# VHH binders against BTB/POZ domain-containing protein 2 (btb2), part 12

Target 1, 284 residues: BTB/POZ domain-containing protein 2 (btb2), of Schizosaccharomyces pombe (o74778)
Amino acid sequence: MSMNSSTEISQEPSIMKPVSSISSFVFNAGFLQGTFSDTTLIIKGETYHLHALFLGRSPVLLQKLIENNPKGDVHYTIEVETEDPYVTKESCLFVLSTLYCDSPRIPAEVNVCSVLAVSDLLGLDTLAFEASSLIEKSIRPETMESVIRFLDPNFEGLERLKMGMYPRFTSGLFNKAIQVMYNTLVSNWNTEYARLLCNLPFEVIKDLLESDKLTVGASSMARYKLANEIVKMRASFRKQNHIEGKGDESVVLAFDEGSRGIQLVHIAPGAESRRKIWKATSVR
Short names: E, the ipSAE of ESMFold2; O, the ipSAE of ESMFold2 at other seeds; V2, 0.75 times the mean of E and O plus 0.25 times the DockQ between their complexes.

## First folded at step 4 (VHH)

Design s19 (framework vhh_7n9e_1)
Fold by ESMFold2-Fast, scan of step 4:
Structure s19 (fold): chain B 284 residues (1-284), chain A 121 residues (1-121)
Amino acid sequence: as target 1 above (284 residues)
Amino acid sequence: DVQLVESGGGLVQAGGSLRLSCAASGFTFSSYGMYWGRQAPGKGREWVSGISYSGSNTAYASSVKGRFTISRDNAKNTLYLQMNNLKPEDTALYYCAREGYDTSGEYFDYWGQGTQVTVSS
């Protein structure tokens, strides 16, 4: 009967029943089994039966869900169109599965380039950057051709290589690749790099071989010999595969201040053809 | 233990500049990609920029591209964010994070406590 007394209240002990892992349930029942699927997602003609709640973690898919079913009264149907060859059913399954996980990791068995492509497509910036970081870490002679082909699948030129196919995430990869090539070209030009060097644009070969960063013998003759062998290999490859180049590629010795002792020159087809005709005419 | 400590925030007028720093310890800094993120009051976390382990590859959110520059000094275990042409919309708590991808959010793994940036008009 004291209105001004304070009373200590002992908290009753709580009893918590063990529950199944939410992460395991969501992944197994939701993603793997498709339990209570409410969304049909179509990517590049492939159909996936998934859940709007988890797809909403992608800003791209969230926007499509809102636009195509603003009230959410019925089953969702959304489509993502793309012509990107790196967007595969396998890569889509992996990336979509990450939306059903708390802390996924890109396993060694998954194509990281394809993960980057799908992550970029779906606006998953963090996953896309992580994929690009893994690609950068993987750059070595044995993976060089795959990385360069990923950056520029059609060997269109230096600017495409510098940007890559997903410029927000790939723009730095070419510079790293070239750094690795500076240190490994001499030991790999006629093996791991042979096919790659035959397909790279002349401008890239020129920049690489004329660079003061290229690890090659200190003499101009060592650099000349390497460059000459590479341009001969390129010429042979073009002839064997009936590919018409931009003209004949050649190496000359350069004694100008600041040069590395060589210069790669590219002679236009018309100029080379005229020289050949002049030689034939002079014999008559 | 992994520790990340951000600094360099403050009050600045629109159009001004700030340089943020993140001091890393407890792990091999040169082996990991790093990120800058931000969170404004009443908003979720937003990824701002990332830089690869070597510094050769960088990426930026569209809202900051051309205005912000991420860089790192692996010898000093320090990450930087140079912020130019600041806008009131850039007002947020800025924090750095270590790579380790997580699709539940825009940032991963270990992150610091952050440094406040306030842009007035």
Scores: ipSAE 0.159, ipTM 0.624, lowest interface PAE 6.1, mean pLDDT 81

Design s20 (framework vhh_7n9e_1)
Fold by ESMFold2-Fast, scan of step 4:
Structure s20 (fold): chain B 284 residues (1-284), chain A 122 residues (1-122)
Amino acid sequence: as target 1 above (284 residues)
Amino acid sequence: DVQLVESGGGLVQAGGSLRLSCAASGFTFSSYGMYWGRQAPGKGREWVSGISYSGSNTAYASSVKGRFTISRDNAKNTLYLQMNNLKPEDTALYYCARDHGYSEDSGWFDPWGQGTQVTVSS
């Protein structure tokens, strides 16, 4: 539901404005000190003492205030239930504080992913979109793992990555991320991307390394060598962490015209003899 | 010398379609995210849709999701809003803004043009 906030010309121009700023007063006395609080808000077990008037700027909280107090009791008690790990006490405090402020900005010290999560939860669309835009602008090798884990925290695969956990705001972020990875994989695969590449599902690694958008060098052998090193790194990671794969990952030279000269394959235990007749070298 | 000019509004019957345009000048259009907002008669301003500087990321208010499509042409410095299956409650003055615009309502949205009026009859 949209909320009306109209600017009106003062009816009494002779009245002095003794406080430095109404927004400053509202933030300090209302949000920080809880003066004259009329609402108890519970989010994920944390209690906040706030004001219905300002919480009503959130369409989600406004609806809860109306639904849970239709007869207009003196004090409101409303709850927002969530299992979202990105909804933290810190992010809730920041986002709730924006309801007591003029045009807030997301400071560098705040977790922007958490701001998006809480903004989405509370129906603060403009703040959520600003958070998603900041995430998009921040995508580079140093932030890539954080972004991918935000989109797909359980490493479910490509479909989850494309939509993200907050589809209204995170759809499209993966398109930017994968473009950056295509351009920077060769220089970062065993450094900034090492842990990420070890945790990504096989299908995602296959799609990435077989892509014609990934430029590795002038020959199919350069791509084969890169893919082979990455597959070897993934195999070592699984063995060191006692993770049993559903078979060995391997790279073969592809002779089909629809490929960039390599193909990643997943060979079940016991099928290794068949792989040897494919005229390709197994990873070790 | 920054200017945003909205166009494409008009009278339309419920279930109809309109395409709004926003012509931008005086700044590097491709460097900024862009928004569409609206203000219905007797109501406050409402954020409708946003698009990132590259066009890779878009978002919509729940009230218009699935019916409206935001797009941009960075070569032409133009922002678009395709509106399908219009409802009487979509009646409003529509305006565009860039992502650094201030909004006194709960948003980041500050209109620079006069907007374009959309009226949907039942």
Scores: ipSAE 0.228, ipTM 0.650, lowest interface PAE 4.8, mean pLDDT 81

Design s21 (from a06 with D99T Q100G G101Y I102E A103S V104L A105T T107S E109D Q112D H113Y; framework vhh_7n9e_1)
Fold by ESMFold2-Fast, scan of step 4:
Structure s21 (fold): chain B 284 residues (1-284), chain A 124 residues (1-124)
Amino acid sequence: as target 1 above (284 residues)
Amino acid sequence: DVQLVESGGGLVQAGGSLRLSCAASGFTFSSYGMYWGRQAPGKGREWVSGISYSGSNTAYASSVKGRFTISRDNAKNTLYLQMNNLKPEDTALYYCARTGYESLTGSPDYFDYWGQGTQVTVSS
């Protein structure tokens, strides 16, 4: 190095300010062409030829650059290992490209769930929150199967659905999905939404149909009729798909001790479906 | 984390038998249906067999029906595939997969394969 602090570059009136052509050069020559790449990044076995200066905008990659090249090598080699199925080559290319851009936008053609996964992996919180917001706004009956699958790709059940796989960004998405389900259950639903209801875990259906947030008519009888329709659809779906070993789900109308007019609708698994019974609830 | 670890593959002569095992962890095994799938070299994934969460219902691809038997031991969190009268056409990498919420049969596109699988090679 032949420079010292007396030749320090600063924002003085006599120094040329950056122009848009620099941003274009950075993206086109740097990201797309790999010109003067100084970093080999490996994510999930895929190799990317990039630049430490721009990768340093990711706190995760910055840490790896500092820790894995402490002796000041002129070329960096860093690796990010993950078993996350939502981390794809396509999503990595998009997310890495945002490090070479000002004010990146997530286009409609990109899998937003995969963008969130890679953003989480690389510590890009702003992009991850933007992706989560886009997922939340896209929740409707037709997209809900994909959202539920994203929250619980390993079919672990209700607790995973509530958190999602990226809790910092995905917690709360299930609550939005449930709200959309409540609104849809009051109206006619399409075949895809009916299929979703048939494939949801029992505990989700139970919580959904027993919730006081589900406003179906003025009486427990309206709720009972809706719940009975849904469990019959679920039973029909299992029969059509040759799933005979699962016990029938049942809707039980429970009433207050002494058989007076306070009644609750309960969804019960298996054996109770053969018992078309009215159960007393005890509060004393 | 969901983990599925396949074992029991190997080299066998035509007409022979092998028993594959799949050790499951990270989820409540007894609450889920399970699948076996396979992929031959240079070909796409093929569904082979499925079993319900309780073991009461099983299904098989027409190419293996009568020769293969799927079973499970929920106490041991283990899925099995007993393969009898093996043919050279059965040569493939075999994977176990957890079914979605309520599917027993389906396209390989609906499977979540978790491991490297276990290689079965049938010599002729």
Scores: ipSAE 0.000, ipTM 0.139, lowest interface PAE 16.2, mean pLDDT 74

Design s22 (from a06 with G101L I102G A103E V104D A105Y G106S; framework vhh_7n9e_1)
Fold by ESMFold2-Fast, scan of step 4:
Structure s22 (fold): chain B 284 residues (1-284), chain A 124 residues (1-124)
Amino acid sequence: as target 1 above (284 residues)
Amino acid sequence: DVQLVESGGGLVQAGGSLRLSCAASGFTFSSYGMYWGRQAPGKGREWVSGISYSGSNTAYASSVKGRFTISRDNAKNTLYLQMNNLKPEDTALYYCARDQLGEDYSTPEYFQHWGQGTQVTVSS
């Protein structure tokens, strides 16, 4: 069978002023209205009606589309499993919407930590790194507790803090946070920052106070005095607020070959031996 | 004008090393995050690595983690990528780019600025 040029449908010349860009049309008709959706995406039990063509911009979603529809069926159903509490419907809607537009910006109204979580989940490295950069720029004394809780929401410990929950993008944020704490403690230890120190995890306080990067006075005893005051303040705070904690916090002096020959270490020795006082008498 | 000039590419044997440089001008380099991307023949652009404005936070694509190291010298307005244990699949045109955020992210920016790239060819 031959096909002649006369069977080709020639579109009538249209002198139409563009009313919307391709990007605007795709976002409005495709994402917002769900027109001609061919894919059901399930993330953390929430269902999204979207398009394989645009979801394919995510390497994670592209792989799932290929795995679940190798023959090119008309309707796709794919699922992304996650137990991550930072993956929310709001953040999924925003991150998925970025697949329907060019050069997306993270709005001030969206939770940046949740954007990072979903971007990491979907393999959107550029957006994830941009979210991480916004978190780094937000690190101040006033946001410190929130940053620490984001890096280690399950209180797993110092190694988790150093890596964060999304290690590809959050490793290094703890170093910036600790730098801010060194500067704040040295220059601005006042009532407001004292309250911050009471709310921080013990692992953070231990890392901060044992660090050679923290310079407190000219005497090694100044470091012990500062650490002891902070530990006592934290103990009083826990008692007043009925917080059980993970055990007793204490500070001991330890002679070390390291800087200044004195180190401040958290030791929970169990039951402390009672100091005995007795009178000594001497006879000539 | 924002200008980015990549250099340091070349031909190298599998298992070899190369160090790429990106000279930046036309903006306050120390205020912006920077990254490296690459594009192999017949493939789309792939993000390789990123570094924050301060240098404290770095990130890598899984394919290069442990082999590549990104770094920056804010005094010299230069971005680097140290590439070790190179593989044939690392063959690509490598680009540096400035992120969209800058020091003051209140001003909307809708594009990334890419350089012209430097070619890396890894023979086996």
Scores: ipSAE 0.176, ipTM 0.616, lowest interface PAE 5.4, mean pLDDT 77

Design s23 (framework vhh_7n9e_1; at its last look DockQ between E and O 0.65; V2 from the best seeds 0.00; counts 0 for: pae O 6.4 > 2)
Fold by ESMFold2 at other seeds, look of step 5:
Structure s23 (fold): chain B 284 residues (1-284), chain A 123 residues (1-123)
Amino acid sequence: as target 1 above (284 residues)
Amino acid sequence: DVQLVESGGGLVQAGGSLRLSCAASGFTFSSYGMYWGRQAPGKGREWVSGISYSGSNTAYASSVKGRFTISRDNAKNTLYLQMNNLKPEDTALYYCAKQGYTEGSGPDWFDYWGQGTQVTVSS
């Protein structure tokens, strides 16, 4: 914080204290200290002593304030319930603090995914979109698994991945993640992406490895070998973790469906023979 | 020296369409998210739509969702807003704004914004 002067007060020694700005007073006395608070806000069991005037900048909280005090009594008690694990005390503190500021910035110290979750909960669309933008910029091999888990924390599958848990703000993130993977898969498949590739739905793995946007070496054989390594890694993962009922996965050489010379196939549980997958026209 | 110049506004009948453009200079356009906002006569500024730096993610105010489409061309440093099925309540000065926080120096949501282009929708 710095002191700024619009006029010079005196050349003489002075005991005058600087006048705090309205914004500084609102944030420090209001948000941080709860001075003159008129509202008890409860989110996931945590209690915040805040001010209806500022909380009303959230359309969600405004509605609750109106519902819980239609006669304009002097104190509000409102609650926002959620089971969302991304709604945390730290993220709630940050997001609530933005209601007391004109120009909030998302600091590096807070979890941006949790900021998005709380912003969505409180109807703060601009902040939610800014959080989503930061998540998008952070997508790289080292963060890919955490981003994918954020999109589908309950492992519901491809439909959830495509939309995320907050579709108004996350619906483009999966596609961006896949575009990053096209440029980084070959260098990271057995390191940063190993666990991710084992947990992704087969449909995603198939589309990724068959895509002409993915370049693997100079020939179809290089792509075939990589795809087999990944399929083998996934099979080992299922065995080590006692995951059953998923059937088997295989890779065949195929040029009849617009693929990059390979086709990944899923052999349903109870299928007769893995040896039969050599015939690409018989696998549909 | 960020500069944003809007164009494409005008007078249209209700139900009509317009396409707004925002020419950007003075910064690396492809590194920042962009916003459209509007200001109706006698009202404060209203956020309309946002688009991420790559264009992969977009968001809209509920009042325009389904009717307006934000897009960008990073090769041409240009932001667009396609406005369809225009209503009289869409009458406003429309301006584009640069996202400030992705630069790491600007704390404001609308850190830099243009002069705007007028859109008037008659019945």
Scores: ipSAE 0.158, ipTM 0.618, lowest interface PAE 6.4, mean pLDDT 82
Fold by ESMFold2, look of step 5:
Order: C-alpha cells, then structure tokens, then sequence
Structure s23 (fold): chain B 284 residues (1-284), chain A 123 residues (1-123)
C-alpha cells in the first residue's frame, strides 16, 4: 500500500491512489501500534494499550468498561485478574488482536490450549469453541500427554478429566482422547504413552484395558500380558518417585462360563491380603 | 461450492418446540465443526451453539443452554437444532455455519453460512 516517496505523472490525469482498507488500518495502526489508544488493560500484571470500542466486543471487557467509566472520562483503566497458568502474554496478545478483526483464524504459532483459556476468560465463545475443535483434531499419540495435562493440570482425577478446566468447551475432549487411545495403545504404551499411563487414575487404566473396544492380539493372554506390563510400569514409577499410600494394583484372569477376560483390581492400603486370593493362575 | 440449507422454522407459541435441520453439501461434512447462529430483527448476529466434527463436543450460549440441543448425522450430512421451551426472545432468523478449516489445510478467511430459516415465537 506504499505510495512511493514522490508521485509519478503520466500524460493523463493523476491516478487516484487507494487509501488503506479500514480493516488493515484498524489492525495495523490500532492494535499493532496502539495509535489513539484510550484504554489501559491489565491481565496478570501485563499491560495493553488498546481501544474501548474494540474491547467492547468481549462481553467480559464490555462490562468492565461500563463499570469503570461512569463519568465518561477520556481514559479507561480496567483489570482482569486470573491465576490460570494457561493465560499467557502471547495468547492474550493473539486473542485481544481478534477483537480488531472480522473473521480471525488461529495460527499455528499460538498455543491453542492457551487461546481457549483466554477466550473463555474474555467470554469469546466462538473463538473458544474453535480452539477446542482444533485441540480435538490434534489428538494423537504425540500430543496425548499434553492434551490430558491440559484437561487435568492438577491431577485431580477422572471427574476433572471428563470436564476439563473449561467445561463449556472441553467436556468432550477426554472421550475423544480415549477413543484415540483404543486404536493406538498397543503400539505406544511403552513409548509415547509411558509417562501418561503412569499418571492416569486407576479407574481410567482399568476401563481402557478391560474394554472390548481395545484389541490386543487374539486372546485374553495377550491382553493379560499387556495389562501386567502396564501395571508393573505404574508400580515402578511410584517406587522411583517415592509415591506412597496408593495401595497395590494387579491383573487377574476373569473366570466365567465363557470368558478368559481380564480384570484389573486395586487393593487399598491395608487390604493387600485380599489381592492374593483374587489373583488368577496364568494358564497361557 | 459449499452449500448450507436450513429448514424447519415456523410460527410457534411460547413454550413450544421446533427442530431445525441444515443440509450440507460441497465439502466433507464429517471433517468440520458446525454451529448455529441467529439474528433477530434489527440486531446483530448471535452465536447459539456449536458441535465438533465428530459430534463428541458441544457448546451452547447461556441463553439457550438446557433448552436447545445441537446434534449432527455425519452419514446424512445434516446438522440439527432441537429447540424446546421456546420464548419470544428466541424469535430470529436461524442459520447454520461451517467452521472455516479442514483437517490438515490452511485457514479459510470466510465462514460459510446458509440463508437461514425463520423462527417466530408468539406469546
């Protein structure tokens, strides 16, 4: 959109030069350069010099702008406080920039999980849902650990995993992750999934390994061997990391009239003698 | 190329129900998230609900949560919105929209949306 340092003239009347598009000017002069900013926005101690007109597209920021300027002052100062570790300066910059665009898209350079966190914080439901959709599409063995960590960063357990930290947008992601694991567990359990499997709640491990949706060879013996290897890996992890008070885990063959299935059992601290009477003899 | 055709709107009394449909063509429906939006007369467009490409994740605007249910049938390339306990403030032109990306492709700068189906709720 450069006009050159001097105008060049032909034998005809001067060519009309276009002005910059409104959208280009708003984003470049407004967001990037802060030209004529009227608002100081503070998020987690970081300061942003922005424009109330555009910030008002966030329901959350609009409410704060209305509350913070009842006298119609020239300058707004508003603050959004959060302790969410996924709210980062880089993701705040991206999400705030979308208020200056018509139809923004999430670029590959930005952490999509952090975009979801900031979008939820600022009440930007469409962007939050788009971020969640991208997370869902990204679920594979190489990303599984980070997705599960995002759903349950504090290791709270199954109920947190099912909802995630932003339930309006994350409640379906765990089920999708489990679906992917059914197809990828056998080839990844001791590599990409090793640390993840050690940190998952017992209930999740039990449901995974006992499920008909998981295919492990042609017999219950193959499933029994895999389940034992995972249980041993979890026990070694607890020992190496001095994690105590969690009881014991074991795998038994489930005997009924037509089944050679398996059952994972958890023996609470102080109930370990029951484990021995529940174990099945390996038949091969 | 992308085509979205909404149907199922109409006039209904408050407290009633309607089921909207959105027939999709011109793209691989099962690869995209979808959403419903609405626009009341003289107002801007409002996001109503979204559903992920697989259907495993759904989200709702607070004004409709508990009353509206989004769903999809990937075999029939159709998106649905079940609207229960309708209120006069739900009166709007309802449109479906395709999220503007494909798995493994770059972003699409324009969202695709249909022409809409009118829902009118009398008190």
Amino acid sequence: as target 1 above (284 residues)
Amino acid sequence: DVQLVESGGGLVQAGGSLRLSCAASGFTFSSYGMYWGRQAPGKGREWVSGISYSGSNTAYASSVKGRFTISRDNAKNTLYLQMNNLKPEDTALYYCAKQGYTEGSGPDWFDYWGQGTQVTVSS
Scores: ipSAE 0.203, ipTM 0.653, lowest interface PAE 5.9, mean pLDDT 82
Fold by ESMFold2-Fast, scan of step 4:
Structure s23 (fold): chain B 284 residues (1-284), chain A 123 residues (1-123)
Amino acid sequence: as target 1 above (284 residues)
Amino acid sequence: DVQLVESGGGLVQAGGSLRLSCAASGFTFSSYGMYWGRQAPGKGREWVSGISYSGSNTAYASSVKGRFTISRDNAKNTLYLQMNNLKPEDTALYYCAKQGYTEGSGPDWFDYWGQGTQVTVSS
């Protein structure tokens, strides 16, 4: 018998091990272990060793694989640039892992806002919409501030809130949020909603408190009292945090027939001393 | 078990309109988001639109935004797709599907799709 590789290696294994399913092999060996990785993906300075075949399920990553692969190169290197604070290593790992699954599940422990951010970044429309749907289902007094900050992190106002930061998937979330606030504001304004109400722009507070959809009492006095307390809370917050307001916020009674009974107004600081103003040629 | 029955397809001229319906059973319709997808001849399946459980949030593929409107009637367990200004490239078999990522039915949502309804747009 001549020496060859077959004589040095067992012709029959002593134990026949079961083959894994395609899906379990792809997830465990491919994603978790990085076996035979052919792609280095860089997102926000973090590196992932993955596979072009599975990353191609993302239209964004597919385009980057096409445009950034050197002619005739065996290994791909692609980068996704973002300044989005919701794009985290943990959310990237989860979202990228879904490309290696036929039946992925969004775990209760994962930050769904971060899942939406990464899914939007990578063009994963169905996962992005699943994440936005979970955010909608999570809207309640205890989560309201987080949801509103997700939609409008800089408290720019109503138009930002209506769109959110990911308009393709977040543009309907404020409609649900405001509906929940209409039904729960009376019980939560000085607790779960206190900090949120202090940070929201005046126009948003005005629209909320003047709305006939806001469940208060049958009396205009009940609505006036609620609005006045919220306006006072907002004034105290601005004073304590040295925030420049556009003017003093106040609530007045409106006795229009069939009206909601109140009107929120603000008085510009200069309005009280208008007659003392010099005509200035420079900004001071 | 989840059952979805699509209807309302047909032949229409470019620029025309169609309204598709999806009758759902076997699950609590009002608790789940719903999708419309399509498959053109010789091509893979494409997501078209989604609607949240309440109807408050909707999303659309860029190719159909402004032309298609998704809606739902939770009392009737029915999903709709109003298709306006139809183009020849909208020719496809249209399917509805139930949200699946929270239940482990991710990007390959095949098992939740019905038989579909054919839409053919001539020019």
Scores: ipSAE 0.681, ipTM 0.864, lowest interface PAE 1.5, mean pLDDT 83
ESMFold2 (binder alone), look of step 5: mean pLDDT 81; pTM 0.817

